# VH-VL binders against Protein krasavietz (kra): the designs that were tried, part 4

Target 1, 172 residues: Protein krasavietz (kra), of Drosophila melanogaster (Fruit fly) (q9vne2r244to415)
Amino acid sequence: KLHKAQASQEAKRELQQALIDDINDEKPYNEITSDIKDFSQRTNIPDHEIIVIIWSTIMSLGEWNKKEELVTDQAVRHLKNYCPLLQAFASTDRSELALILKVQEFCYENMNFMKAFQKIILLFYKTEVLSEEIILRWYKEGHSNKGKMHFLEQMRKFVEWLQSAEEESESE
Below, E stands for the ipSAE of ESMFold2; O stands for the ipSAE of OpenDDE; V2 stands for 0.75 times the mean of E and O plus 0.25 times the DockQ between their complexes.

## First folded at step 1 (VH-VL)

Design g1 (framework fv_gatralimab; at its last look DockQ between E and O 0.09; V2 from the best seeds 0.00; counts 0 for: pae E 12.8 > 2, placed apart)
Fold by OpenDDE, look of step 18:
Structure g1 (fold): chain C 172 residues (1-172), chain A 125 residues (1-125), chain B 111 residues (1-111)
Amino acid sequence: as target 1 above (172 residues)
Amino acid sequence: EVQLVESGGGLVQPGGSLRLSCAASGFTFSDHYMNWVRQAPGKGLEWVGQIRNKANSYTTHYAESVKGRFTISRDDSKNSLYLQMNSLKTEDTAVYYCARDYYGSGSYDYYMDVWGQGTTVTVSS
Amino acid sequence: DIVMTQTPLSLSVTPGQPASISCKSSQSLLHSDGKTYLNWVLQKPGQSPQRLIYEVSNRFSGVPDRFSGSGSGTDFTLKISRVEAEDVGVYYCMQGTHWPTFGQGTKLEIK
């Protein structure tokens, strides 16, 4: 059991390093996606774990300003470039929810990102990385306790807007 | 002169509650992030929590040791910082300091550059 | 949480002699912005803590030149070139790369 767990961790590290190398080498994202899918199949790592690794990796590549006033826009600009890659692995409800939870955790643990959560989620919505359904699910019941009140309040207006848009579509 | 003055300390029984205050003067209080730091008798310094300014939605963060029991708030109109302490434990006995985070040129570097004199909280049966 | 470890926990120094305090962090304090947020705080007897050094080696205004900070990554040092009577107190290292944590403190006394 310990050996399997270690093997899994090693595989994840290998994947992360490969991803870093590919990004640094400016490999096309379609090729990176293909490579990751192949790796996933070989190692039996599910998409909800893959997407978390991708998130962690791309965030590790950023040189983030400690000033929260600046880092929010910086993060959005940075993440925008990787949305196609993230979208490719946001293939299930579980993977999408895993991503949004990881973003929540990241924004909670990194003191300069506390204000960045809403804009990041909005970006992912606009780029079809995250669906409306999963965002609403997260808001209602799927969120973690880490900074819960802060992030729910931060997302309140956006969620209200999403809900109103659905009502309009149903009336048409 | 830049100054922070804590008040509200006292003796309380375990399970009790106490509210501390910190009065700020000599600077634009509303611009600054504010912290609480405590020091148990004969021990070192322990960060308790932080509250940010209005521009950052008065967000708060707490040390794990006080999370769920302590609440930090502020009233910028009164230049006051507060620490509501509930479900107090004997290990909460300490001198409590309010400390200002450094702010300059639109930057928050989270350096506690100004400290109050502290107020003593004793939790004992 | 990042654990900060100071050594020694106490030292007695003859006036005019140098002093050195070590601070080690459980993980690197290098922030992604390229800065290292390691600070030193002094608490003199019967007084509140006061700022001393920020970002490893920068002295706050009014701090004498005899104080110097150095280090990188996980290893940091505060040096006093010539200890004076007014330097007596407890020195704390504090990291601000993450949510703040303090070292145990180092008590400096004069022989």
Scores: ipSAE 0.252, ipTM 0.741, lowest interface PAE 1.7, mean pLDDT 93
Fold by ESMFold2-Fast, scan of step 1:
Structure g1 (fold): chain C 172 residues (1-172), chain A 125 residues (1-125), chain B 111 residues (1-111)
Amino acid sequence: as target 1 above (172 residues)
Amino acid sequence: EVQLVESGGGLVQPGGSLRLSCAASGFTFSDHYMNWVRQAPGKGLEWVGQIRNKANSYTTHYAESVKGRFTISRDDSKNSLYLQMNSLKTEDTAVYYCARDYYGSGSYDYYMDVWGQGTTVTVSS
Amino acid sequence: DIVMTQTPLSLSVTPGQPASISCKSSQSLLHSDGKTYLNWVLQKPGQSPQRLIYEVSNRFSGVPDRFSGSGSGTDFTLKISRVEAEDVGVYYCMQGTHWPTFGQGTKLEIK
């Protein structure tokens, strides 16, 4: 069990480094996606873990502003460049939920990102990284305990908007 | 550089019509709710109305003082916001500003963070 | 509509001294989402309004830390710890909890 856990952890570090190398080499996103899929197949790392590694790697490449207002806009601009890559591994409900939970954890652990959560989720919704169904599921059932009430409060208006848009789609 | 630039102001007689434009640059205009706010000479700021984004069906809302006379529209392909003013009254004399709401779809929706330079509308005989 | 009432309507301050502006709303600004959408806007002479504070106490980027906002429910305050010449202008509180409404404005002048 320990040996399996250690091998898995080493494989995740190898994936992170390979992703950094691909980005530094300015590879097209199709090639980066292919490289990651090949690595995933060799190492048996599932997509819901891959997407978390992609998120963490992308965020590690940013030099973040300490001002809450500035860091939110900075993060959105930075993440826009990687939405196609995130989308490639966000095709399952489990992967989407893993991503939203990891974003929540990141924003909770980094005080200057505390108010950035909703704007990042909005970006992922608009770029089809996160579906309406999974955002609503997270809001009702799947959220972590880290900053739970704060992030539910922050998302309440957006969730109400999603429900209004759904109602309009139905009624036409 | 994020900018909003209004145009179309001028002198118009009571009962007349005027159309204002607001040109947006430096940001993704289509994502944002947009507002018109006015200021009569020597007076304070008064909200005129708002238009939402495409995801909210370009829904419009107006201050009671202008409801039925003013119409807000937008053209996302041209990054432009418009205010059509009909049946103008002397009390509509003001500097008209366009103002951006942050993203328009979250907990920060209701603060106006970017303002234009204003365009002056004078309604006088 | 929510009525916003500011006091005082004008204030003259010696440079380096503090200033305080009050804003009261006719009903609670606590939104159903748990947020309080009270914002402060500054209009300098001959200029467009500019952003100052959002959601009661958060400074926009570039706003000096001598500006602070506080309050809850129906009672809000904007404080300037040390007034400088560049702070001259009209300060407006604005609520976004319902359809936007502004206070009458408080004109800050240097003595």
Scores: ipSAE 0.000, ipTM 0.437, lowest interface PAE 22.4, mean pLDDT 84
Fold by ESMFold2, look of step 18:
Structure g1 (fold): chain C 172 residues (1-172), chain A 125 residues (1-125), chain B 111 residues (1-111)
Amino acid sequence: as target 1 above (172 residues)
Amino acid sequence: EVQLVESGGGLVQPGGSLRLSCAASGFTFSDHYMNWVRQAPGKGLEWVGQIRNKANSYTTHYAESVKGRFTISRDDSKNSLYLQMNSLKTEDTAVYYCARDYYGSGSYDYYMDVWGQGTTVTVSS
Amino acid sequence: DIVMTQTPLSLSVTPGQPASISCKSSQSLLHSDGKTYLNWVLQKPGQSPQRLIYEVSNRFSGVPDRFSGSGSGTDFTLKISRVEAEDVGVYYCMQGTHWPTFGQGTKLEIK
């Protein structure tokens, strides 16, 4: 309903501001996670919406190089600091897919990040924010149309590697 | 006519706070990235920070000299840009300009093509 | 931050004579998209800054053709082929390839 949608949108803005305040206060991530979970319970915001807000917030705090090659390494260094926070809310397949789709949208809409997509997803795989299953699902049919051919081609070798490792694991 | 008009400057004690406004008219404000630039008395121009548009999630970026103390925000429904200045220092004394980035492909610009008239902030005890 | 160094810091020119202002950057301003985002800005006495040149050599609309920009990499030049009284002010180079930084300014005066 309209009233629920308006209240939920207000709650999401409040969450973003509270997260910014907690990060600027340099609170430990376990305290930040607890604050977000308390807020989520009070406002009934699901984890797949929470993780997108976390992504948007932490990216808003970065000081981004306009050169694509430099921004990629900068983004990976920045995001490493927040992987524990993202992991805490990557609790369902839906939340993981929502994160990949948000990253896809972000890289498409921010021209200096067009070449950063695969390295960000690789970081999230290595830090267990994103599962192999969800990355493969995004590749096959879960992606959006935003820069589709560009991002699919960027991911091709990594996906081939994942598929080879998965087949070996199932055999053994 | 494209215009930017700053307001909210004044005399403030060190450690104080001040909020600057920039009113935009004559263009589609919501498409543009917006900047704050300052000029200390008798000195050159110094970039303070930028806020991106809605399509880029209103992300912000700051010069190291103001990071953690200043916050840029915007209200597209009011065609307004804001600079919240906290923990002010005497070295923050300057004329503050808002400046529009040129709108281009990919929803952000590399050029400041329109400047406001400036508003003066004096931080002294 | 990228340091932008202008020379000279002050320039006194007889009307009708040419003027040249140098701008050097501490790093290459070539962006990965193949463009160089070096800009020139003029601040006339008692006024706010105004646009002159973008992408090294392109004049903004309304800028007289006596203004020209050139350069590449780290070395850039603004030339005024025939200085007029209205050209008085402080000229700043500015780079937008990275987070913006300005040169320290060059004050142009008429003899």
Scores: ipSAE 0.000, ipTM 0.470, lowest interface PAE 12.8, mean pLDDT 86
ESMFold2 (binder alone), look of step 18: mean pLDDT 92; pTM 0.939

Design g10 (framework fv_gatralimab)
Fold by ESMFold2-Fast, scan of step 1:
Structure g10 (fold): chain C 172 residues (1-172), chain A 120 residues (1-120), chain B 111 residues (1-111)
Amino acid sequence: as target 1 above (172 residues)
Amino acid sequence: EVQLVESGGGLVQPGGSLRLSCAASGFTFSNYWMNWVRQAPGKGLEWVGQIRNKANSYTTHYAESVKGRFTISRDDSKNSLYLQMNSLKTEDTAVYYCARDYGSEYFDYWGQGTTVTVSS
Amino acid sequence: DIVMTQTPLSLSVTPGQPASISCKSSQSLLYSDGKTYLNWVLQKPGQSPQRLIYEVSNRFSGVPDRFSGSGSGTDFTLKISRVEAEDVGVYYCMQALQTPTFGQGTKLEIK
């Protein structure tokens, strides 16, 4: 039996189930956040792993439209409900980077989401889940090989807008 | 400030028993897995055993060399870790360290060690 | 048990020069969660062991950036870019994929 690695994986499964239970019980998000933080402290799961588990759990709860145009809007609407929860665990650069990479991987592996990446990242930027700094770092340095050029092109105009805002801030 | 302080070491005859203690402070002890690691004179580090936290049902694991002779326990209300050593052998002579374990950052803090000498 | 083998067992370095320590495991330390359960520990003369690196390449808080870890699967390396007098001690690799095991240790001395 695998010692440390198996215990870690079992704890992550327990976290996912506890999160599903809290959502099904319709707990307020501050209560869900407290439950996850208590679980994290008991099981030693760091925030950059928790945020990925939260993302994966939230996406597993959706019944997704097969049409690219419709699934993008559906995903944004669904995720809006959980932005406060994601934000609670997105406090470090490592957590934010882990999230953006996992979103990229998800969109690549689920072809109907291939065009949804930019809109999801925009949502997370607007709700302060993802910072300008980390989005720019991902664009220039921290990308996954999975659909790299496709997702970089999707983000080009958004990144140009972010850089325009940065230039305006610097000129002040 | 995280501190781990071992005590209970000493000289004991082969076949004897000793109980080591590790007093923890500066962190929420009950959240952490705890380990005992030993070092024989002039030798390298050898893991002795582990006790997990309440979320992992306080499960214990032991190195084959000590299994059946050593027992690890903890008292979360006293922030203390224990190693009960029975049927001691000369090859158990070592400095014994307690070390805490936090997820992927395992063995992130170590105590100062307590010396156990098994000699006739 | 997973066997951890370090080379060299000792090395002497002129201050300011680099040092490199190799660690091999008897089986892959990569788990299905995508993590590789390999850490490095330092024991300075007369002191208890202290944390250095976790998950192959991540420095613990307070560890200088002159220390770097790399590797995958069964082959791992610890590098010190510019050795300082305070770096003297014995370096151990360890795995925690299964019940923890340590390498034999590598003694680093200054010439």
Scores: ipSAE 0.000, ipTM 0.476, lowest interface PAE 16.3, mean pLDDT 85

Design g2 (framework fv_gatralimab; at its last look DockQ between E and O 0.02; V2 from the best seeds 0.00; counts 0 for: pae E 21.1 > 2, placed apart)
Fold by ESMFold2, look of step 18:
Structure g2 (fold): chain C 172 residues (1-172), chain A 123 residues (1-123), chain B 111 residues (1-111)
Amino acid sequence: as target 1 above (172 residues)
Amino acid sequence: EVQLVESGGGLVQPGGSLRLSCAASGFTFSGSAMNWVRQAPGKGLEWVGQIRSKANSYATHYAESVKGRFTISRDDSKNSLYLQMNSLKTEDTAVYYCTRGEYDSSGYYMDVWGQGTTVTVSS
Amino acid sequence: DIVMTQTPLSLSVTPGQPASISCKSSQSLLHSDGKTYLNWVLQKPGQSPQRLIYEVSNRFSGVPDRFSGSGSGTDFTLKISRVEAEDVGVYYCMQGTHWPTFGQGTKLEIK
């Protein structure tokens, strides 16, 4: 049982390193996506775990400013470059929710990112990494307790905007 | 899982000193305001003091009943909160809890509590 | 220091019946940022305190809908619409608008 748990964890670390190597080699994103899918198939790592590994890996490649007011724009610029990779693995409601929960955890655990959460989720909404439905589900019931009050307040106006746009779409 | 574990409680004589520790895990300790709260036997909760995060200059404040005798400190590298208690009195006898403020740095809330450590001040 | 006064100090309630706890502060709890930092905490028998309500009326995640908070200024209320056996314990209001202070507690028991 320990051997199987250790083997699974080793596979995830191998994926992370392979992704780092592919990015450093500047491989086209379609090749990177194919490499990840091949790795996922032979290691049986599901998309909702793959997308979290992709997030963690691309964030590990950033050299982050210590000043909170500067890091948000830096993070958005960095993440925009990798939205196609994230999109490829945001294949289900579960994978989208896993991503937004991981972003919540990351911003909570890294103090200079505490004000970046809404901007990151907005980026993922605009680039279709995260659906309106999953953002609303996260807001209503799917969020974790990590920094809940802070992140819910940060998201309040954006969620109100989404709900207003949803009403207009249904009426039209 | 977010956890707070207090230690260092014990029996001490009036006028003595004692240092309590609170070990934090499962969250970014350095970003949180932290409180000490105590509960005397059979009594209610009494706030003892607070230390804010580095972003708020580690500001401290104390209840009047302990001001000048107790000192709160933290070591963010060890994820640890401390309470140095000097000139102890019998009325300081209580279970001491450490608590975390929600991650707005203000400490307006107490969202996570430890299990407590018992301090008995008696001759 | 802000004095927080709870009434009653003890409640004995038949299961399924409502309960109401009052908390009054010696000063307004309205913060200059427009929010009111009045919180409720539950301490179950033999347990550490645990979070219940923040900012007057907002339940923390996992808190049942039968708990509701209300009030403004200096007068606040915690209501339990239908008391259950697991609700037994001591309820404290706590204000964080100023340096924190607690009410004296209200012990809830089942008849």
Scores: ipSAE 0.000, ipTM 0.436, lowest interface PAE 21.1, mean pLDDT 85
Fold by ESMFold2-Fast, scan of step 1:
Structure g2 (fold): chain C 172 residues (1-172), chain A 123 residues (1-123), chain B 111 residues (1-111)
Amino acid sequence: as target 1 above (172 residues)
Amino acid sequence: EVQLVESGGGLVQPGGSLRLSCAASGFTFSGSAMNWVRQAPGKGLEWVGQIRSKANSYATHYAESVKGRFTISRDDSKNSLYLQMNSLKTEDTAVYYCTRGEYDSSGYYMDVWGQGTTVTVSS
Amino acid sequence: DIVMTQTPLSLSVTPGQPASISCKSSQSLLHSDGKTYLNWVLQKPGQSPQRLIYEVSNRFSGVPDRFSGSGSGTDFTLKISRVEAEDVGVYYCMQGTHWPTFGQGTKLEIK
């Protein structure tokens, strides 16, 4: 198993570089998706690891404003361009959960993004990158202690809205 | 294939300045946190400082022994990392290595090491 | 800063015999993400440091199965099951959970 883990780690570095190259070559997202799926099939890297690499790569391409009040809008505009790519690898509950946990980690570790979490999650919900089910699961189970209470409170009203919509749908 | 190559080391007098460079190749430099690590003659490894990627606003942090005297910078368009050393002391004599943190991990790992460049601070 | 303490500072081993190196941290290295960022680095005589182990027990690509890492919290161990001549060098533990710090190093020599 250790040999497999080592090979997987090297393959992840190769994927990140290939993704950068595809973006720099201005390939359409449909072709980038195809390239990544081909790579995944050859290397057996699952979608829940691929989506994290895609997120990390996309965020590394941004030039971020240091002011909290400006960086949230900047991040939403930047990420909107890559939602089709992220959506292609948000195929399982595990992939969606991996993504939301990495977004939480990023926002916690970058002070200017502390208030950006809710807006990024809302963007991913609206673009069908993240499902209502996984957002509610994350909220209930709180898998990461990084800023736990802060991000839970930040999401409170959005989660209440999601729960109201779910109850109304169930009553139909 | 993946390489880091340091340059700019040499002899310098106490109180002088020197700028080190590190040229990266074979990987996505812009997405990686980068570190400087030094080793005095016959002694162990000592972390000097790090610079995070653009996604983390090029945030820098330094070891207390060099804070205020050393500055780390990078030029992603040239795949290059720099260490500007001012007010050099004899205690700064060491081989200086640049190292890569894996992915954009803020230095959680040091998985690629350069060949080092020697700095000697002496009269 | 986190202080990393290695024992022993040096050891001599007959080829084919096992070796064990201890590393203790002044604080827990468990990150809030559930991972422990303890790494092992090897510096062979006259060479640059090279990667060996990451996240306590994972070998980097190309590292022989003879090497194994273990531990949790503040206590960590690197073991070499059967030491070979090529294993000579100084072994360092390094934590990345906080701002990076290294142990003093353990020099491995062949008898």
Scores: ipSAE 0.000, ipTM 0.447, lowest interface PAE 20.2, mean pLDDT 84
Fold by OpenDDE, look of step 18:
Structure g2 (fold): chain C 172 residues (1-172), chain A 123 residues (1-123), chain B 111 residues (1-111)
Amino acid sequence: as target 1 above (172 residues)
Amino acid sequence: EVQLVESGGGLVQPGGSLRLSCAASGFTFSGSAMNWVRQAPGKGLEWVGQIRSKANSYATHYAESVKGRFTISRDDSKNSLYLQMNSLKTEDTAVYYCTRGEYDSSGYYMDVWGQGTTVTVSS
Amino acid sequence: DIVMTQTPLSLSVTPGQPASISCKSSQSLLHSDGKTYLNWVLQKPGQSPQRLIYEVSNRFSGVPDRFSGSGSGTDFTLKISRVEAEDVGVYYCMQGTHWPTFGQGTKLEIK
């Protein structure tokens, strides 16, 4: 049990380092995606773990402003560049939900990001990293307790909009 | 309150067809994988099949015992799950349950169950 | 398909006494994500199945602490420290690591 767990952690570390190296080397994202997929297959790491590693890695590469009003836009700009990479591994309900939860956790743990959550999720929705269904699932029952009330309130209008849009589409 | 309600059960002859429905309420149905599980009289539980969410392209998987005869579908706008049963056999006689599942390839959990609907296949 | 084997298939217990149910899988239920998706489900007489335990040892909300799950790999156990009348029913182990399969069920009765 310990042996397998250690091997898994080592593999994850290796993946993170490889990703950092590829990004630093300005490797095209399609190639990075391919490399990660190959790695995933070889090590049997599922997409919901991969996407969390990707998120953590890309966020670790950012030099974040301390001011809340500035870091939000900065984060969106930063993440926009990596959306194709994230999208490639947001392949399952679990992986999408895992990403949202990790974003929630990140925004909760980093005080200057407390107001950035909604904009990040909106970005991921617009870039098809996250589906409407999983965002709604997160909102209704899938959310973490970390900053729960804050993030739910922050997402309230967006969720209402999503729900209304769905109703309109069904009426057509 | 989270709830699943099955309907559509009844008596059918061997070779016949039947369509079951499951109405979901109290949770975000569209974001959940859904399963059908059946229980023959006096027997244990048997997994029938699964359908994933839209995010996963509504992918379906079936038990070998029903593959090719049963079809699972869903209408998220109606919070409804369906089981189309064709070429029914006497061994398909059972109470059929719809269940909510947490999905990643195989469905991990079944944390919500309906009351079940009875299907009887008899000549 | 993964075969789940429960033992015993039935047991009669005096109220207040402990009960133990074994579940064995034909292959390891350790998932690549490091979790073991072994679940326990209870079906009380005349009722629908209900969730009891998930991931080997975690109790769902509302499940009394007298219920405990343990095990790893291919061997799992559900224990009831002090059986009560309300615990009567059929217990199923269910694996979700692969496409779902259930054990045969264990019928728990009160003496």
Scores: ipSAE 0.005, ipTM 0.534, lowest interface PAE 12.4, mean pLDDT 91
ESMFold2 (binder alone), look of step 18: mean pLDDT 91; pTM 0.937

